# Ledger of designs, part 30: VHH binders against N-acetyl-D-glucosamine kinase (nagk)

Target 1, 319 residues: N-acetyl-D-glucosamine kinase (nagk), of Dictyostelium discoideum (Social amoeba) (q54pm7)
Amino acid sequence: MSKEIFIGIDGGGTKTSTVAVDSNGQELARHTSPCSNYHSVGEDLAKAAINEGIKYVIRKVKETITDDDNKEVTVGSICLGMSGVDREKDKLLVKSWVTELLGESINYSIHNDAIVALSSGTQGKLFGVVIICGTGCISLGFNREGVSGRSGGWGPLLGDYGSGYQIGYDILRHVLKAKDQVGPKTSLTQVLLEKLQLTKEEDLISWAYDPKTQSWQKFAQLSPLAFEQAQLGDEISNLILVDAANALYDLINSVIKKLGLDKEEKFPLVYTGGNIERKGILSDLLSKKIMENYPNAEILNTTCDPSMGAALLALNSKK
Key: E = the ipSAE of ESMFold2; O = the ipSAE of OpenDDE; V2 = 0.75 times the mean of E and O plus 0.25 times the DockQ between their complexes.

## First folded at step 16 (VHH; framework vhh_ozoralizumab_d1)

Design K2 (from J4 with S101D; at its last fold request DockQ between E and O 0.49; V2 from the best seeds 0.00; counts 0 for: pae E 4.9 > 2)
Fold by OpenDDE, fold request of step 24:
Structure K2 (fold): chain B 319 residues (1-319), chain A 123 residues (1-123)
Amino acid sequence: as target 1 above (319 residues)
Amino acid sequence: EVQLVESGGGLVQPGGSLRLSCAASGFTFSSYDMYWVRQAPGKGLEWVSEISGSGSSTEYPKSVKGRFTISRDNAKNTLYLQMNSLRPEDTAVYYCARDTDEPWGYLSTFDYRGQGTLVTVSS
């Protein structure tokens, strides 16, 4: 008898993770292959990375079959969460790779990796809301009818309030306001200057506007200072995080309303990203606000990596 | 009502050329990225070409890059696909498709597609 497996792929910007699971959702094999973002590495290398992962896990599963006369593996379904797969054209392109390898009749789903982040918290169900809060931030969701929606994701320049970037940016603003005596003093001043190896607030101009080192991450990397100083009782730091939490709430709230999830008995709300995926001031502030307004929200953290989340999506598509 | 009507398909020999047209109506044509997709017999839908709303950017898969050229005339609400150096594997029904106006494409999809025009490449 052929062993049926379900495959999940997380195609990240730097590497690709492939996981095969059985009908019970148990991991059978895992593989890491190179980047599969075809915008970054081109179609050939991206395709190769995906194929490598799929072939590897199939092979590994076959090796575990004790019946030498019938080492047949059947892929029941495959789900890909892919970085750089943002538009329908990208999905079609990736589909062509998958069908070439696994046949035209393969059951498949392809999503942006952000969407699959939801499944990592819901155990393979595309229902509910995810808030992703790292350098940037975005909220995505699905209702039971399969309708999707999003809020945020406009990028640092145009928004992403509540993100690491925004927090970092706000740190700078408040430090300079303190310097100008138009805002209150904050413990952020000293720690910011120390972190950046600067001696005075005026040097922040050169740092912030340096074209050679300009990036969103540059600002986002400062965000931990707000968390640290808030814990030490700095009022400005607390204010920054409260503002961030409110902004994240607004994104989530928008998605909930768009999808009518407020009418559900319960719906999952998944936290992911470096700023909220673990217990902390920001996550606590956000959770408090969520619970006050949406008692039917079940706040969840990711319990598996995105590739496993994708695998579980694949599995559930056949159940 | 949104309508997309493809035309220009036919029988061509390998190495030949063909130009497809798609007449769009019922929406602000210039506001949408447009696509050509195709479906060969026994195969699924394949992306063939993309053009931005303004026409300033185009993209192709490797399978047709260098041979096909997508263009548009927003004044005429018409999308074009110039196909050169045609191959038997290019045989398919070709469709004009519109993508949703989603800002970052996370949830973008082809929300409208025409009835298609058949292109047959055979000696």
Scores: ipSAE 0.725, ipTM 0.922, lowest interface PAE 0.6, mean pLDDT 92
Fold by ESMFold2, look of step 16:
Structure K2 (fold): chain B 319 residues (1-319), chain A 123 residues (1-123)
Amino acid sequence: as target 1 above (319 residues)
Amino acid sequence: EVQLVESGGGLVQPGGSLRLSCAASGFTFSSYDMYWVRQAPGKGLEWVSEISGSGSSTEYPKSVKGRFTISRDNAKNTLYLQMNSLRPEDTAVYYCARDTDEPWGYLSTFDYRGQGTLVTVSS
């Protein structure tokens, strides 16, 4: 007799997590494989990493069947939450890979990894709000009817307030304002120059405008300095993080109101991205403001298990 | 009213070539990235090509790269797909599509308006 399983995949920026569950949502097997972001590793390696996880969990479930009969394992549905899957073309491409392995008759759902993170707190439903705060930031959400909404995500030139890029940019701005004597002194000056191996603030021009290293990620990589110096009592670093928290709140607030989530008895709010997904000054500031205005929000952090959430979404999507 | 009308399909032998067209109207064609997708009988949709609004960049999945060429004529509001070295696996209804024009793309989807054009690759 065949055993039916439901597979969830979380393809993050560095690795791919695959989990299989039974019809009760109980974990049967789990596997970690390499990165599956095809923009980073190309189609062949991304496809191989995804298929490795699928084949592994199927094999492990077969090993769980202890009677000596030839029992088969069948996949009822599969859900993938993948870094590098942003647009519809990405979803169709990844679906074509998994369809080669599992066939056309299986129910497939493919989303960006940030979207799937919602399903961890909702027993496999896309419902609630996610705030992504990494190099850039954006808020996304879904109501119970499946209507989606977004706020932010317009990039650094048009304003990416709350993002790691903006925090890094604000560090540079305040260091230079202190140098110009139009703003207060800050401990960020010394730690910034040490990190960049520079001797004086004027050297920041060559660093910032070096055409060989232009990326908004190099500015975002400065953001840890604000967290570190705020913990040591630097008032400017704290101001930078308060401003970032207020900006993130504004993005979340917009999505909540647009989708009517303020009227729900309860809704999940998922923090993702390196600057807020773990407890710290920024996430604490944001959470305080959220709870003051939306006591019905259930805030979820890096304790979320996106691969299990994806598996439960796969289980719930079958008919 | 946005319209996308595909044409140019037909029966072609393996190894042959075919050129598909998509006539666009009701929107500023040059402002949109455009796509070809296909659906083989009994199968799901498959992405086969992308071209930017200006025509300056193109992308293909590995399954058709080197065999298919997407192009556009913004003066004529027309999208094309040149299909060479055709195989039986290329048999499908081909659709043109535009994206929802969303910067981060997480919630974007394809906007399909036409009935598609059937390509059959058979000896």
Scores: ipSAE 0.347, ipTM 0.784, lowest interface PAE 3.6, mean pLDDT 87
ESMFold2 (binder alone), look of step 16: mean pLDDT 79; pTM 0.794
OpenDDE, look of step 16: ipSAE 0.029; ipTM 0.549
ESMFold2, fold request of step 24: ipSAE 0.006, 0.211, 0.237; ipTM 0.196, 0.700, 0.729
ESMFold2 (binder alone), fold request of step 24: mean pLDDT 79, 80, 80; pTM 0.801, 0.806, 0.807
OpenDDE, fold request of step 24: ipSAE 0.722, 0.723; ipTM 0.920, 0.920

Design K3 (from J4 with T109Y; at its last look DockQ between E and O 0.62; V2 from the best seeds 0.00; counts 0 for: pae E 9.1 > 2)
Fold by ESMFold2, look of step 16:
Structure K3 (fold): chain B 319 residues (1-319), chain A 123 residues (1-123)
Amino acid sequence: as target 1 above (319 residues)
Amino acid sequence: EVQLVESGGGLVQPGGSLRLSCAASGFTFSSYDMYWVRQAPGKGLEWVSEISGSGSSTEYPKSVKGRFTISRDNAKNTLYLQMNSLRPEDTAVYYCARDTSEPWGYLSYFDYRGQGTLVTVSS
């Protein structure tokens, strides 16, 4: 009597998480290995990191088997959610690596890590909508026929509305409008200067345009200030978060309409990413607007990490 | 209707060479990235090369890099694969394929391919 397991892998930009579950979806083993984005580390190291995790979890499960006559572990299916896997050629390449280890007869599913985010809120189903809101933002979805849709994800140069980057950018804009007496005073001015260790608004030019520190994260790191000051009653901070909520709604609305999900009796809508996954003013504003327009949306947070979401997708694709 | 027709397969000894061709019709060939993929007996599909629509960029997995060369002639609507230093593990049916992925890379699918051409590498 062999023990059948289902494996999920989350191959992020910094590390690889591997999880094995049983037929009931209960975690049996977990492992962390190095980065497996092959654009970052090359094919050999990416393959090694993935295979390290797989070998480890199989070994750990074998160590728990008490039936010595049939001390065997089989992999029923495996799902990988991988950063750097965007095109079909990437999926085929990664599949070839794991097929060498696990054989041809296993169910394989290889996805970009953004797609697996939906499954982390749905217990392994690719149905419904996910909104990812962190430094950047994007909405993705699937209908029951397997048709997919997306909205947003165009990056900071083209305007990443609703993202942490955009919120940070809007903080700077409103502080400078207040300085120029073009817009209202805001408590953001003092807290921004204090956070950046600057003495006056004019110093923001040198900070913002410093060529040694150009990144999305530079602006996105400011977004907590808007949440904090809105909670203390700042009108401009509240306006920034209302605008962000409306932008996130527009992305979600586009995906719902593209996929016909408004016609479903119910569909999941998964919130993820640091700015909306925790209950707070942004997620509350967004949820209110969603429920006003789509009472059939079931708003969910992720209930597990992406590697568990991938493992559950693997389990559901087999059975 | 979109058509992709592969040719040039055959029996070759290890260390030998073959040149595959793929005739494309029914679409604007130069607008699409193109792929060669292969399927060994009893195995799944494996990507073996990619070329951009203009032909300016090519990519290969480690298993074939340095041995295989993809090229295209957009005036003739034809895709090519030059295979050198062939090994028994290169035995497969080879397909050319059109990439229909969205331009931003978040969702990707692979929905058109030809009927294939068999390459057998053995003594």
Scores: ipSAE 0.006, ipTM 0.491, lowest interface PAE 9.1, mean pLDDT 85
Fold by OpenDDE, look of step 16:
Structure K3 (fold): chain B 319 residues (1-319), chain A 123 residues (1-123)
Amino acid sequence: as target 1 above (319 residues)
Amino acid sequence: EVQLVESGGGLVQPGGSLRLSCAASGFTFSSYDMYWVRQAPGKGLEWVSEISGSGSSTEYPKSVKGRFTISRDNAKNTLYLQMNSLRPEDTAVYYCARDTSEPWGYLSYFDYRGQGTLVTVSS
């Protein structure tokens, strides 16, 4: 008898996670392989990373089968949550890898990583809204009719309002405004300089514009300072976080409206990302505003990792 | 009505060359990214090439990189695919496809494609 498994893949920017589950959603095997973003590592390495994960989990499942005469494993479905596959051509490319390995008849789905994040909070159901708030931010959702909607995700320069990057950036701006005496003093000044091992505000120029250390994450890493100082009563920090909460609400609100989820009896709203998962004023303010405007929203945190979220999508696709 | 009409397909020997054309109408051609996709017998759709609206950017999968060249003439509303060093595995129906106009940020999909033109590479 062939054991049927379902495979989920989280193809992130730095690594690939693959998980296999049985028909009950129980994890059978897991593997981590290198980056599978072909924009970053190239087509060959990306393909290899995906194949490695799939082959590994299949092999591991086979090893658990006690019947030595018939160690057959069947892949019922596979779901790939991938970064960098936002275009149809990207999906077609990834599809070709999967079908080459598992056959043309394989049941498969390829989704953006945000969709998989939603699934991680909804246990494999593509219904509701997710807000992702890390270095960047994006909101995405599905209605019961299967229609998707998106808001945000334009990147740090164009529209990651409420993101870690934006918070970090705002910290720098406010500190320098204080220096220029065009804005109020803030406790962020001292803690920022200490964190960066700088002695004066003028040194922030060299830090911020250093061509050798340019990254969006560089700024996003500062975001915890706002949370800490807000708790200590810093008004500027509170302002930064209030602005962030409002921005995130706007993204969520846009998706809710586009999809008509406000008409539902209940819908899930999944929080994910370091800034929104952090207990504090940002999450509290956002939640308050959501509940005031959408009492039918159920705010949820992720209950499994993205690869498992993908696996559950795969499992549900056959039901 | 949006229309895409492919032409230029045919029988060619391995190592040979072929040039496909796609005539576009019913939309502002220069405003859309265009694609070539192909479907071999018994296989799914495969991405073959991409070109930006302005023609300034092109992309290819490894399978055809260095052999195929996508281009466009926006004044003539025509998309081209120059195929060199053709192989038997290149045998497929080739389609020109248009990107969607939906403002989905990084998300883009094909919303229109033609009837296709058959390319057969055989000795």
Scores: ipSAE 0.013, ipTM 0.289, lowest interface PAE 8.8, mean pLDDT 88
ESMFold2 (binder alone), look of step 16: mean pLDDT 80; pTM 0.807

Design K4 (from J4 with S108D; at its last look DockQ between E and O 0.70; V2 from the best seeds 0.00; counts 0 for: pae E 9.6 > 2)
Fold by ESMFold2, look of step 16:
Structure K4 (fold): chain B 319 residues (1-319), chain A 123 residues (1-123)
Amino acid sequence: as target 1 above (319 residues)
Amino acid sequence: EVQLVESGGGLVQPGGSLRLSCAASGFTFSSYDMYWVRQAPGKGLEWVSEISGSGSSTEYPKSVKGRFTISRDNAKNTLYLQMNSLRPEDTAVYYCARDTSEPWGYLDTFDYRGQGTLVTVSS
């Protein structure tokens, strides 16, 4: 009798992680291969990286089979969560690479890596809401009927309130308001200038407008200062984090209402991204607002890496 | 009602050429990026080309780049695929599709609504 496996792939920005699980969701093999974002490395290298991982985990599972007379491994389904896979054409291209290797008879699902983030907190289910908050932020969700919803994710030029970028920008704004005597003094001034190796507030304009360093990460890297100074009692830092929590709540609230999740007995709400995935001031403020308005929300963090989240989604989608 | 009607398929020898057409109706054609996709016998769908709403930007996978050319005539609401240097592996039913993906989003879709047009490449 053959051994059936389910494969999950996480194609991140720098590497590709591949995991095979059995029908109980227990990990059988794992492999790391190079980056598979074809916009970054081209089709040939991306395809090779994906197929390397698949071939490796199948071979490793075959090597663990005790019965030398029948070392057959069957892939029941495969799920890929890939950076650089945003549009249907991207999904079809990646699928064509994998079907050349595995054939047409298995179940394929190919997604952007963010959809798999919900699965990493729900043990392989696309039901509930995820809030992703790092440099940028977005909320995504699915109801029981498979209808999806989204709020936010419009980028820094159009307003990315609640994100690390916006928190960093708000730090700069409040430091300058304090300098102009139109806002209160804040401990952020000293720590900001020290972090940026600047002498005075006036130097911030040259730093902020330097054409050589225009990226949203430039501003987002400042966000830890707000967390640190709020913990030390700075009122402006606390205000910044309260405003961020309110913005994140608004994104989540919109998705909950669009999907009718307020009517469920309970639903998962997954926190991910560096600014909220650990317990801290921002996640505590957000959780308080959520529980006041949606006591039926079950707030979760991810419990596994994205490749395992994808493998569990593959397992749960098999029928 | 959104409609996409493909035509222009047929039997050709390896190395030959065909031009496919897709007549679009029921939506503002010039506002949508458009795709050609194909399905070979016993295989899943494969993306073969994309063109922006204005027609100013095109994209192709390696498997057809340099051989296929997508174009559009927004005045006629018509999408085209010029296929040159055809190979047996290009044998498939070809569909046009409208991009309905949300901007900068994880939740994307596009429509395949026609019955497609069969292209067979063989001696």
Scores: ipSAE 0.006, ipTM 0.467, lowest interface PAE 9.6, mean pLDDT 85
Fold by OpenDDE, look of step 16:
Structure K4 (fold): chain B 319 residues (1-319), chain A 123 residues (1-123)
Amino acid sequence: as target 1 above (319 residues)
Amino acid sequence: EVQLVESGGGLVQPGGSLRLSCAASGFTFSSYDMYWVRQAPGKGLEWVSEISGSGSSTEYPKSVKGRFTISRDNAKNTLYLQMNSLRPEDTAVYYCARDTSEPWGYLDTFDYRGQGTLVTVSS
């Protein structure tokens, strides 16, 4: 008898996670392979990363089968949550990789990584809203009719309001405003300089504009300073986090309205990302505002990793 | 009404060349990214090429890169696909497709596709 498995893939910007589950959703095997974003590493390496994961988990499952004469594994479905697969052309390309390996008749789904993030909180159900708040931020959701909606995700330059990047950026801005005596003093000044091993605010110019170390993460990594100083009573830090919370609410609100989820008896709202998962002022303020306006929202944290979220989507596609 | 009409398909020998055309009407052609996609017998839809609205940017999958060239004439509302060094595996119905205009940034799909033109590569 062939053992049926379901495969989930999280194709992140730096690595690829692949998980195989059985019909009950129990994890059977897991593997980490290199980056599968073909925009970053090229088509060949991306394809290889995906293939490596799939082949590995299939092999591992086969090894667990005690019947030496009938070690057959069947892939019932595969779901890929992929970064950088945001357009139809990208999906078609990834599809071609999967079908080449598993056959043209394979049941498959390809989603943006945000969709998989939602699934990670809803246990494989594409219903509700997710807010992702890390280096960047995006809100995405589905209604019961299968209609999707999105807000945010425009990148740091164009509109990652409430993101780690934005928080970090605001820290720098406020510290320099204080230096210029255009804004109020803040405890962020000292801790920022200490963290960056700088001695004066003027050195922030060279730090911020250094072409050798230019990245959005560079700014986002500063975001914890706001949380820490806010807890200590710094007013500027509180302001930064309040602004962030409001921005995130706006994104979520937009998605809720677009999808008509406010009319539901209940809908899940999944929090994911380092900044929103952090216990503190930001998450508290956001939650308060959500509950005040949408009492039918159920705020949830992720209960599994994205690859498992994808696997559960794959499993549910056959139910 | 948005219309896309493909032409130029036919029978060609391996190593041969063919040029496909797509006539677009019913929308501002230059405002949309355009695509060629193909479907081989028994296979799903495959992305073949992309060109930006202005024509300044093009992209290809590895399968056709270096052999196919997408271009457009916005004044004539026409999309082209020059196919060189054709192979038997290139046999398919080729479609001209338009990208959606919705500003979602993600999850963009083809919203229109023509009737297709058959390309057969055989000795």
Scores: ipSAE 0.032, ipTM 0.548, lowest interface PAE 3.5, mean pLDDT 89
ESMFold2 (binder alone), look of step 16: mean pLDDT 79; pTM 0.799

Design K5 (from J4 with L107M; at its last look DockQ between E and O 0.65; V2 from the best seeds 0.00; counts 0 for: pae E 4.8 > 2)
Fold by ESMFold2, look of step 16:
Structure K5 (fold): chain B 319 residues (1-319), chain A 123 residues (1-123)
Amino acid sequence: as target 1 above (319 residues)
Amino acid sequence: EVQLVESGGGLVQPGGSLRLSCAASGFTFSSYDMYWVRQAPGKGLEWVSEISGSGSSTEYPKSVKGRFTISRDNAKNTLYLQMNSLRPEDTAVYYCARDTSEPWGYMSTFDYRGQGTLVTVSS
């Protein structure tokens, strides 16, 4: 007889985590390999990182089998949650890599890493709402009837209110409004110039508009300044974070209403992304507003490695 | 009603070339990004190429980049795939699809309507 396993993969921005579980959901093996976002490292390195993890966990499970009659390992299903996998084309590309290794007859599910984050916070179930707040922002959700919904994710030109990009942009605007005397003074001015190694506010125009370094991550990297200065009592920094919390709430509220989750006895709400996945000023402001309006929301954090969530989702898809 | 009809497949030798066509009707063709996908015998679907609605940008996976060229004629509602330097592993049924995904969405869907066109690459 063969031993059946279920594999979960979490391919984040810097590393790839792979876990295998048995039919009871118990972890059998785990591996960490390099980044597998193919937009960042290219197809060859991304494929290699994914396959390294799969081969490793299969080998480790084979090594632990003590039944002299059979040492075969069979993969029942696999779930991948990958940074850089957003569109159907991304899913098909990654699937082609894994199918080459594992064959066509097993169950594959391939998602963006945000979906896997929800699965981690819900013990491998696709039910509830996730809010992602990093460089950009989006809310996603699933109801019990299998309907999904989203709000946000329109990018910095058309949206992304509440994102790290928008917070960074708001810092720049408020510093310059203070310089122009059209807005209040803020401690953000001094810390911004120090961080960027600039002497005066006028130098910000060359920094911000430099076409050779233009990216939305460039602005998002400024967002920690708002957290730091709000902690020290800066009123403008607090205003920026309150506005961000309100924008994130609006995205979550829209998904809750679209999916009828306000009618549930309770539903999980998962925070993910560098600006809110740990407790802090922004997540506290958001959580306060959520609990005032949706006491049936159970706010969860995905600080656990999401690869187990993906493995449990793979296991649950087989039942 | 939406229709996508693929044609132009056939038997070719390794290193050969072939041009596929996809006739579109029942929707505003120029408003949709379009894709070619393929399914080799006993395999799942594989993404092959993407072109924007205007035709201004194209994308390819590494497996076909430099060998395949997607194009479109919005006046004729027709999508094309020029396949050069064909290899035995390119043997598949080729389908065109329209992209109904939202621009920045984490959820996406392709709309596959046709029966595809078979390309066989063998000596």
Scores: ipSAE 0.246, ipTM 0.717, lowest interface PAE 4.8, mean pLDDT 85
Fold by OpenDDE, look of step 16:
Structure K5 (fold): chain B 319 residues (1-319), chain A 123 residues (1-123)
Amino acid sequence: as target 1 above (319 residues)
Amino acid sequence: EVQLVESGGGLVQPGGSLRLSCAASGFTFSSYDMYWVRQAPGKGLEWVSEISGSGSSTEYPKSVKGRFTISRDNAKNTLYLQMNSLRPEDTAVYYCARDTSEPWGYMSTFDYRGQGTLVTVSS
């Protein structure tokens, strides 16, 4: 008898995670391969990364089969959560890779990584809302009819309000306002300079505008300073985080309304990302505001990694 | 009503060339990214080419890159696909497709495509 497996893939910006599960959702094998974002690494390398993961988990599962005469593995379904796969053309391209390897009859789904993030909190159910808050931020959701909605995700320059980037950026702004005496003093000044190994606020210009080190992550990495100083009673830090919480609420609220989830008896709201998973004032404020306005929301954290979330989607597609 | 009508398909020998056309109507042609997609017998839909609304940017999968060229004439509401160095594996029904008009380009799909034109590459 052929062992049926379900495969989930998380194709991130830096690496690809592949997991195989059985019909009960139990993990059988896992593998990490290189980046599979073809916008970043090209079609050949992206394809190779996907193939490597799939082949590896299939092989590993086969090795566990004790019947030497019948080591057959069947892929029941595969779900790919892919970064940068937002357009139909991208999906078709990735599909072609999967079908080339597994055949034209393979059951498959390809989703944006945000969808997989939702699944990682809902255990493979595409219903509810996810808020992702890391370097950037985005809210996405599904209603029971399968309709999707989104808010945010415009990028750091245009609209990642409440994100790590925004928090980091606001830290810099407030520190410089304090320097100019156009804003209040903040404990962020000292800790920021220490972290960046700078001696004066004026040096922040060179740091911020250095063309050799430009990245959104550069700013987002500062975000923990706001959390730390807020805990110590810094008012400016509190303000920054309150603003962030409000911004995230607005994104979530938009998705809830678009999808009519407020009419549901209950719906899941999944928190994911470094800034929102961090215990503290931001998550507390956001949760408070959510519960005040949407008592039917169930706030959840992720219970598995995105690749497993994808695998569970694959599994549920056959149920 | 949005309409896309493909033409130019036919039988060609390996190594040959063919030019496909797609006549668009019922919408502001220049406002939409346009695509060529194809479906070979027994296979699913494959993306073949993309061109921006203005025509300033084009993209191709590796399978056709260097051989196919997508272009458009917005004044004539027409999309083109120049296919050179054709191979047997290029045999398919070719469709002109329109991308959804989404402001942020997130999770866009092909909302319209024509009836297609058959391209057969055979010796």
Scores: ipSAE 0.619, ipTM 0.877, lowest interface PAE 0.9, mean pLDDT 92
ESMFold2 (binder alone), look of step 16: mean pLDDT 79; pTM 0.787

